# Ledger of designs, part 49: VH-VL binders against q55578

Target 1, 249 residues: q55578
Amino acid sequence: MAERIQKLLSQWGIASRRHAEEMILAGRVSVNGKVANLGDKADPQQDFLSVDGKQIKADNRPRDIYLLVNKPRDVLSTCDDPRGRKTVLDLLPQDLQRGKGLHPVGRLDRNSTGALLLTNDGELTLRLTHPRYHLPKTYDVWLEGNPSDEDLEKWRSGMMLDGKKTLPATLEVISENKDQIHLLVTLTEGRNRQIRRLAEELGLTVLKLHRRTIGPLQLHTRGKVLGSGQFRFLSPAEIRLLKKQVNLR
Key: E = the ipSAE of ESMFold2; O = the ipSAE of OpenDDE; V2 = 0.75 times the mean of E and O plus 0.25 times the DockQ between their complexes.

## First folded at step 21 (VH-VL; framework fv_pimurutamab)

Design m6 (at its last fold request DockQ between E and O 0.82; V2 from the best seeds 0.85)
Fold by ESMFold2, fold request of step 23:
Structure m6 (fold): chain C 249 residues (1-249), chain A 121 residues (1-121), chain B 107 residues (1-107)
Amino acid sequence: as target 1 above (249 residues)
Amino acid sequence: EVQLVESGGGLVQPGGSLRLSCAASGFTFSSYSVHWVRQAPGKGLEWLGVIWASGTTDYGNEFYSRFTISRDNAKNSLYLQMNSLRAEDTAVYYCARGYPGYRDIHAFDIWGQGTMVTVSS
Amino acid sequence: EIVLTQSPATLSLSPGERATLSCRASQSVSKYIHWYQQKPGQAPRLLIKDASNRATGIPARFSGSGSGTDFTLTISSLEPEDFAVYYCQQRSYFPYTFGGGTKVEIK
């Protein structure tokens, strides 16, 4: 029940973990009337925890929120950008942008589009992004060029990237002509710009990159399409499936 | 023996729904793309959609709003849910396996015998 | 969508004759054409992949050629079992489309 104070402040939507640590170091956080130190723990059910004199009440904890966003091009997949660029949180209604503790699960490059999970469930985030769990993600990749069967087999079986071989990928060709190829690529890892860098290593140019699915989450469901820049709540069934895939609950 | 068997066809009123099944044996569905193709009486072939080996689906332009492809691993079966059926949907419906591999997986090397769907009042 | 136009609609020939079937695409599909045979009351049978590659078990009398927009299926010497309807299919552009078919019938 007792948790690190910076985690509690993040869960209550007060500050990011990093900012919460800064607040603790600045003496702004108290537990049971005493100024807290970094590393201290508290339980809002049993302890009097306050920030700048304002009590953090157990009944004011934000509800767990799970959103699927169809991220458009040129939007950052971060909670906050020091340079003031547009982020995925800016796509949400005002009441969801602040105070709810929402953060992206994983990343999509600025020039990539598609499925991105936002949540305030930190434990789920940790597991979904951890390499150990290998959550599948499927991408539409439009490439300029004419890859050989040998090139695509290298991609499928694994290629050296930054001195470490990539995990096997599932490829399926949707269409191709002499100038372009449209691939479905399923990855079980999320290395930095992996699809773009592997394509470049094979001499191919990425024209468009769109994440279609994250595990059980799809942008297109029975009769409904989640349009660019739109979001939706996850269903209880989707939440249960995600947790099951990472051995949680 | 590699085999695909469709079932679930029959007579349906306009506006009705049907769920077609495609039972596979002799191979693992999850390793192949599986496609639905239909043929109206006396007419040619029309591609409807696919479930990819990755598990995601794609549909022909006319079908994405009314048809849903899904699968059940426990039954080694794929399904085509058809809603809001019209007289023009009257056809033999085939499931077809994409060629092994990843590149020419829209060449259909195994076909079922088809199941007839008739939409009439 | 890519329209595939097959000609002729009907080809009346005798066993032993050479059959030449045409498939024309509304725009270039490179080499990405497949050919199928369909006998009455049966499901289609894959003959040729990617313009010229015979599927396994297909007799050598079947051959395909062409690229871009113009494709040909040739049956060098017709056998009695070859009298059927033949369809071309493109896979270069999504969604995949079939031609209208060429019926090869006994004269």
Scores: ipSAE 0.819, ipTM 0.914, lowest interface PAE 0.9, mean pLDDT 89
Fold by OpenDDE, fold request of step 23:
Structure m6 (fold): chain C 249 residues (1-249), chain A 121 residues (1-121), chain B 107 residues (1-107)
Amino acid sequence: as target 1 above (249 residues)
Amino acid sequence: EVQLVESGGGLVQPGGSLRLSCAASGFTFSSYSVHWVRQAPGKGLEWLGVIWASGTTDYGNEFYSRFTISRDNAKNSLYLQMNSLRAEDTAVYYCARGYPGYRDIHAFDIWGQGTMVTVSS
Amino acid sequence: EIVLTQSPATLSLSPGERATLSCRASQSVSKYIHWYQQKPGQAPRLLIKDASNRATGIPARFSGSGSGTDFTLTISSLEPEDFAVYYCQQRSYFPYTFGGGTKVEIK
């Protein structure tokens, strides 16, 4: 059966669907020797797909790799940046940067830090980024000033953003002084710069944003800290829990 | 009745490990942050750490490397895993509930009776 | 971390007298100080929230005041059951910290 090329590339662990689309647009993907266009389909049983001149097949996909990265500030959540800026892949050893098909699952903006999943499992990526699964993510949020309980309740219960009300969130106050408040915010959706935009809507300024968790994944576990810019492999148990969250097992 | 009940205390050798538990009842456990506080014999109170309603944890500066806090909401239970125990860890260990509300959660309104941990050769 | 210094270490008074306990922070913690009472062999009990708010069920003779670095717990007229150790705790900065405690004992 013929399927969208970006879907096949994602399923084969070559790249996320979004990145695959970018690759297609860049003329990097070919079907039967012809440069593919966005929207094209291919049958993996009948057609030959190639990326950068190298033939790819489902059976030849790299081993599944799952990494948790503590993304530092000023690092981009992308596989490649045309401006030559540092990306999350640059945090990895050379053998993991190239040829493995690793890509970030979702994104943290340039100024945000914390937990980011990297994998070459395209199927998992597709599931984790699909809106239907609403994987919870917890953030440290440092806000300038001291918002009222009313404003915090507005945030918790949901606010209008781009004409659509945000889902209810979990908000907890860690600490507060005369200059700032430190919140834990748990979201079940991932709208673009959601936390920062909601803060702005309330007239608040985000000083720092750090993601602690992605579903069952904790940035710091068993009393061990994953330092800024560092990464680790997920344990088999973590992978199972993650896949369970998106009904892969 | 709202209550917390600690258990698991006892005698352990230096370098050993111990896991304390805290059983909660009378309230929606999953909606609250819960804390561990200890008190050495004849000494004051020392805050050890917290597990938030979100399930994430924070610790005192000197405890993150040896202590781990976790919770099982299905069992209404809080845990404190202590590794590499030292003589100075000898204390009564309390679990405490954060006060309900956004800002009052840092006040501890419900305490367990405490469980004694003795680290000695 | 924030250091809370309580004074005096011991306060000897008679029933009916006024007790004044001090808690000083190493830096400003705004109003974010809580007070606890602990009797021998018992767990602590929350008395005052955020410098001046009595917790539920706490008698009116207990009051708190202060802001910034200096805080006070006052017992207007000591009852026999008030002889205990009192602790202050700050929530302005993480990690949370307690004072060393003040023992109110019978003269």
Scores: ipSAE 0.890, ipTM 0.945, lowest interface PAE 0.6, mean pLDDT 93
ESMFold2, look of step 21: ipSAE 0.795; ipTM 0.907
ESMFold2 (binder alone), look of step 21: mean pLDDT 90; pTM 0.922
OpenDDE, look of step 21: ipSAE 0.868; ipTM 0.944
ESMFold2, look of step 22: ipSAE 0.796; ipTM 0.902
ESMFold2 (binder alone), look of step 22: mean pLDDT 89; pTM 0.915
OpenDDE, look of step 22: ipSAE 0.795; ipTM 0.910
ESMFold2, fold request of step 23: ipSAE 0.809, 0.811; ipTM 0.914, 0.913
ESMFold2 (binder alone), fold request of step 23: mean pLDDT 90, 89, 89; pTM 0.920, 0.919, 0.918
OpenDDE, fold request of step 23: ipSAE 0.883, 0.887; ipTM 0.944, 0.946

## First folded at step 22 (VH-VL; framework fv_pimurutamab)

Design n1 (at its last look DockQ between E and O 0.74; V2 from the best seeds 0.81)
Fold by OpenDDE, look of step 22:
Structure n1 (fold): chain C 249 residues (1-249), chain A 121 residues (1-121), chain B 107 residues (1-107)
Amino acid sequence: as target 1 above (249 residues)
Amino acid sequence: EVQLVESGGGLVQPGGSLRLSCAASGFTFSSYSVHWVRQAPGKGLEWLGVIWASGTTDYGNEFYSRFTISRDNAKNSLYLQMNSLRAEDTAVYYCARGYPGYREIHAFDIWGQGTMVTVSS
Amino acid sequence: EIVLTQSPATLSLSPGERATLSCRASQSVSKYIHWYQQKPGQAPRLLIKDASNRATGIPARFSGSGSGTDFTLTISSLEPEDFAVYYCQQRSYFPYTFGGGTKVEIK
């Protein structure tokens, strides 16, 4: 897929997006032997990029990296925060924080925890975040109080949000006491703060939100716990499963 | 007829591994949570873990590191992989279906006959 | 985890007598207690759901009551087939836990 050249250069650790733009404007960047202009796109798989007359070697391109992170509370699902707040990239070693083009696939809000995918594979990111691919995600949801069966059914069947009815959701009750209920909620769509907003619509308060799964990815695997703030590389099998779900390769 | 049938039990040495199976029939297996419960000889019932209809799992705290629950919905089968087995793991192991409902109250309404696991040198 | 204490450990009674079994939780579990019957050499059988609801096929002589921390299973008139071990189980808190059981034996 063709992407903006400044984005590619940034992903390849050659320059920041801003600096890359300056380089382009200065005539320092070429695609297939032609001087690139600001706004031009290139396909890294088909096009040859050069900087200052030197071809950017494929060897200098960071390999595709796929990480699963257990995002802790008060950490932002972004690459950079102007306010200097801690981001999910800060959870990674220095060598992975910069120069690799890693970014979060989708997002969890600041107060939510759990599974978050980081990758430098832009194509995969685009596919995984596209509405056409309903990748199921499962959440632990702790709600204050005890919702009625009617309210739970409304949630399961779909509710109006922003003028559009939500898709049906799977709800399982894990536990319930006088103060709260613990639900396992599976969504096939990813609308902004969907779970929290739906809870609010029902007059309920989310006490805690934790994502367990992203499609075939599970935060905890076969007796191994990925602790809060920890990350791991995806296995080749996991990568294949993800790509298959979005019709890549 | 709705039923669960456990298999795979037997004698195993300490430190060994064993995989139990539970075959389901007579109901839509994929729509139910399924649990493992064990009972040591002459003792009470102990809940081990669950695989939810969503496919995720939860365990008792003491079992998470050694036991793994999985399911194959196409085969209507539940599994319990047990590693690093100890003498105290000697028990009859039951699979049980969680009772469905709006709140999935997880009363175990269907039980298998159980399969005996003996851990001994 | 929630500890469920059942009492008495053993209850010796004659057919026709009333049996009262207790299950006490270490903290409030609301109404989310289930009761099971287990006969020798058999798997447990669900008797009572959610403190007071009889499961399908369970005779009317079985009843459950209670909320919070104290629960009771009552057999109004014991039948010969009722002599067994009875367990309570909670799902108000994860992980789920069982009581130690009460053995109802023939006097």
Scores: ipSAE 0.845, ipTM 0.929, lowest interface PAE 0.6, mean pLDDT 92
Fold by ESMFold2, look of step 22:
Structure n1 (fold): chain C 249 residues (1-249), chain A 121 residues (1-121), chain B 107 residues (1-107)
Amino acid sequence: as target 1 above (249 residues)
Amino acid sequence: EVQLVESGGGLVQPGGSLRLSCAASGFTFSSYSVHWVRQAPGKGLEWLGVIWASGTTDYGNEFYSRFTISRDNAKNSLYLQMNSLRAEDTAVYYCARGYPGYREIHAFDIWGQGTMVTVSS
Amino acid sequence: EIVLTQSPATLSLSPGERATLSCRASQSVSKYIHWYQQKPGQAPRLLIKDASNRATGIPARFSGSGSGTDFTLTISSLEPEDFAVYYCQQRSYFPYTFGGGTKVEIK
């Protein structure tokens, strides 16, 4: 099936979608000998697609890669930053940074830390981030403040955010004093800065925010700790569990 | 009747491994945090760790490297895998249910009767 | 870790007397202390949550008080079944810790 050329260039690991669009506008991409325009589609099985004179062959699509990263603070969860700031790809060995089509699945704020999935499996990415598939994610949230039982019940049952009530969350109090509380928060949705904004609505200050898990994926498994800034490959079992949760085989 | 029952204790050599089980009945097991607590003979209580209702775990400072807590909600069972056992690990091991809700879940309202683990040559 | 110091180590009292048990924390734990009873050869039983909140089914003769670093469990009139060891536990700081216990025994 024919797909947008910038998507194909990303899938084949040639460029990010944004950079691929720049290449198309610069006249560097051709389909069947004709210079391509932004918005054009091609099928590598049927068409002769080339970039700077080099053919993009259907057989050269990179193998599926699935990585779990423990994102440190002040690292962007993006493929490319036009300002040249540090991204999650910069945490990887050079041979994984380019040519493999890796992109983050979902996002973590710059000031948040923890579990982030990187992959070149576009269909899995689409499903894992789609609101229909309620993949649970668990966060450690350290808050300054002394919330009432009523405040926490509002958070657990759902609060209005941008005109729409949030889905129920699982809360578990790890510890608390009169000045601070440490929560585990499990969400089945990924609305913009949801934890930070709900905490602010309740008059609480977020001191730290760390994503502990993404579905079956954990940073710390038996006998192995994935430290800040480190990465690992997913096991075949982890890949199967993720796909099962979003109805892929 | 709300009940927790530990099993799997016994005599084990230093450096050995042992897997304890805790069978739950009479309540919705998947909705509760469940904890492991031990008591050496003639001594007080020591908290080991928890598996939260959300499914993630936390451990006391000395236990995260040697002990692993897991649960099987389909079997209403909690497990403690203990490795690299030492004489100091000799104790009665209890499983304990956290109080209902989300805030007082480290108050243990239901306890098993315990299973004895002896680490000796 | 928070150290909880219970005193006295042993209380020798008669049935019908009032028992007053102390638990002192090494740092403020606000109100976040639980109390347990343990009879010989038995598992602990939860008595009091968060300093003063009786657990389900606990008789009114058990009461708790205190805040910050100093906490008290009071048994207003001892019954024969109340002769046991009592432990305090804090939940304000992770990891959760227990006191060393106070044994209440028959005089």
Scores: ipSAE 0.814, ipTM 0.913, lowest interface PAE 0.9, mean pLDDT 90
ESMFold2 (binder alone), look of step 22: mean pLDDT 90; pTM 0.927

Design n2 (at its last look DockQ between E and O 0.86; V2 from the best seeds 0.81)
Fold by OpenDDE, look of step 22:
Structure n2 (fold): chain C 249 residues (1-249), chain A 121 residues (1-121), chain B 107 residues (1-107)
Amino acid sequence: as target 1 above (249 residues)
Amino acid sequence: EVQLVESGGGLVQPGGSLRLSCAASGFTFSSYSVHWVRQAPGKGLEWLGVIWASGTTDYGNEFYSRFTISRDNAKNSLYLQMNSLRAEDTAVYYCARGYPGYRDIHAFDIWGQGTMVTVSS
Amino acid sequence: EIVLTQSPATLSLSPGERATLSCRASQSVSRYIHWYQQKPGQAPRLLIKDASNRATGIPARFSGSGSGTDFTLTISSLEPEDFAVYYCQQRSYFPYTFGGGTKVEIK
């Protein structure tokens, strides 16, 4: 897939996006022997990029990296925060924070925790975030109070949100007491703060939200716990399963 | 007829591993949560864990590190992988179906006959 | 975890008598208690759901009551087939837990 050249250069750790733009404007960057212009795109798999007359070797391209992170509370699902707040990249070693082009696939809001995918595979990111690919995501949801069966059924069957009915969801009750209910909610869509907004529509308050799964990925596997703030590399099998889900080879 | 049938029990040495199976029939297996419950000889019932209809799992705190629950919906089968077995793991192991419904799913309405696991040197 | 204490441990009665079994929770579990019957050499059988709802096929002589921390299973008139061990189970808190059981034996 063709990407903006400044993005590619940034992902490859050659220059920041801004600096890359300056380089392009200065005529320092070429694609297939032609001087690149600002706004040009290149396919890293098909095109040859050069900086200052030197071809950028494929070896300098970061390998595809796939990480699963257990995002803690008060950590942002972004690459950079202008306010200097802690981001999911800050959870990684320094060598992974810079120069690898890692970014979060989708997002969890600041107050939510759990499974978040980080990768430098832009193609995969695009596919996974595209609405046509409905990867199921399962959440632990702690709600204040005890919703009625009718309300749970409304949630399950779909509710109006922003003028559009939500897709059917799977709801399972894990536990319930006089003060709160613990639900297992599986969504096949990812609308902004969907769970929290739906809860609010029903007059309920989300106390805690924790994502367990992203498609075939599970936060905890085979008796191994990925603690809060921790990350792991995806297995080859996991990567294959993810790619298969979005029709990538 | 709705039924669950456990298998795979037997004698195993301490530190060993064993995989139990539970075959389901007579109902839409994939739509139900399924649980493992064990009972030591002459003792009470102990809940081990669950695999939800969504495919995720939860365990008792003491079992999470050693036991793994999985399912194959295509085969209508539930599994319990037990590692690092101890003498105190000696018990009859039951699979049980969660009662259908939002709030009744944690009542176990269907039980297998159980399979005996003996951990001994 | 929630501890469920059943009492008495053993209850000796004659057929036709009323049996009253107690289940006490270490903290409030609302009404989220189930009762099971287990006969020797058999798997448990679900009797009562959520404190007071009889499961399908359960005779009317079985009834449950209670809320909060104190629950009761009552057998109005014992039949010969009712002599067994009875367990309570809570689902209010994870992980789920069972009581120690009450053995109803023939006097």
Scores: ipSAE 0.813, ipTM 0.915, lowest interface PAE 0.7, mean pLDDT 92
Fold by ESMFold2, look of step 22:
Structure n2 (fold): chain C 249 residues (1-249), chain A 121 residues (1-121), chain B 107 residues (1-107)
Amino acid sequence: as target 1 above (249 residues)
Amino acid sequence: EVQLVESGGGLVQPGGSLRLSCAASGFTFSSYSVHWVRQAPGKGLEWLGVIWASGTTDYGNEFYSRFTISRDNAKNSLYLQMNSLRAEDTAVYYCARGYPGYRDIHAFDIWGQGTMVTVSS
Amino acid sequence: EIVLTQSPATLSLSPGERATLSCRASQSVSRYIHWYQQKPGQAPRLLIKDASNRATGIPARFSGSGSGTDFTLTISSLEPEDFAVYYCQQRSYFPYTFGGGTKVEIK
C-alpha cells in the first residue's frame, strides 16, 4: 500500500518525519527515478524508492519496537533536539538510538518524570495520541499546600484552561499532612501542562510530577521495578491491549 | 448486600506459591480501591497493598518483590499472587474495600471474612 | 514507617462503664487516624475515620478525638457487644500502619 514518503523514511529508520521532510525538500529522495516532492506517496513493494542513491528495500524495514521508559528529570521527550540537549533516545543502548525509527508517543515536560512509550509504530502513535481515544494516564502528584475539599472537587469536575473546560479527572489521595498532599491523578486527555497549570490556578505548588501509567503500561509490574532512566520492552499482551484500545489489529 | 469473600487459602510449603481470590458483590466493584491486609495468629493487622480503581498498585515495603495484586472488573474479583512463601507469611488474609470518595479511601468500610494461609514444612 | 502505640494493652471493665483507649503516633499524623473494632473470629469493623468521624451505622456512644500524635477512642457506656479488640490505623504516611491493639474485656 502507498504511504507518504516521510512516513516511509521514518518507518525504515532513515530519519524522523521532520528530518525526512527536510531530506525530501533537499532533493535527496527519489521514486522510480524521479526526485520526490513533499507529500508524495510510494509503495516499497511496488516502487523503486531511494535516498541519496541507495534503494530502500522492503526487507530492510526495522521490526516493530515498543519500549517503556522511565524518563528522568531534565531529559527531553523528543527524538531530536537542535540544541543537542539530552533526549529520551540517549537513555537507550547505541543499537536502538539510531536507524530504528523510534520516537516518543506523546510528551512529558522536561521537569516531569515517569512513563513514556517509545515506538517506531507510527500508526499506533497517531491513534494513541488522538483525542478521540481518551487513553487514561495516571500521575503521582506531590503538592505543597493544603487544598480544601472544594478545591479538589473543582479539579475533579473540570476547570477552564485555555478557554475550554478540562475533562473530568479521577483523584485519589495517597497520603497527606498539614503541609503537603500526595495525589494520584488520572486524566483522559493530554492538554499542555494540564496538571501543573490547574494546580497553580488553585494556589498549589507542584513539588514533583511523575507519570505512573499510560493505559495498561505500568512502570512497576509483577514484582519488578523499572528504575529512573531505565527501559524495557513491552510484552505481547501489553501491545495487544494498546492496539485494542485504539481499534487496531 | 455489600460483600467481599476471600478464597484460596490452605497449607503450602516454604518456597511455594499460592493465589488468593476475593469476590465482590452488591456494589460497583470497578469504582473502588481494594486492599489486602493480613493478621498472623494472635497478632495485629498488617497492610499489604492496594489496587486502585485505575488498576495501578501500591505495596507495603516487605511485599512488592513477592506479592502481586490484580483485579478483573468484569468478574468482580481481586487477586493476590504470593510467591516464595515463608513461615512468617502464615496468617489470615483479608480483602478490604476503601471508603467511598477520594480522600479517605484507606479507611476500610467492608472486609471479607478472611482466608487462612499456613506455610509449614 | 509510622509506629502506632496503643495503650493500655488490656482494659478490664464492666458493662455501663466508660472506656478510654489511647493511640500514640511516632510522629505527627495530623488527624489521619482510623479506628477499628475486631471481635474474636471476625474481620475488623470500621468505627471512626480521621480521628473523629463516625462511620455509617456506628452508634453515638463511640467517639474519637485527638490530633498530631495523641488520639483517643471513647466508648461512653459499654454495651455487651463492645467487648473486643480495638485497632488504630494511620493514613498520613505511606505505607499505612496499624497499632498493636487494645483488648477491652469484661471484668
Scores: ipSAE 0.777, ipTM 0.901, lowest interface PAE 1.0, mean pLDDT 90
ESMFold2 (binder alone), look of step 22: mean pLDDT 90; pTM 0.916

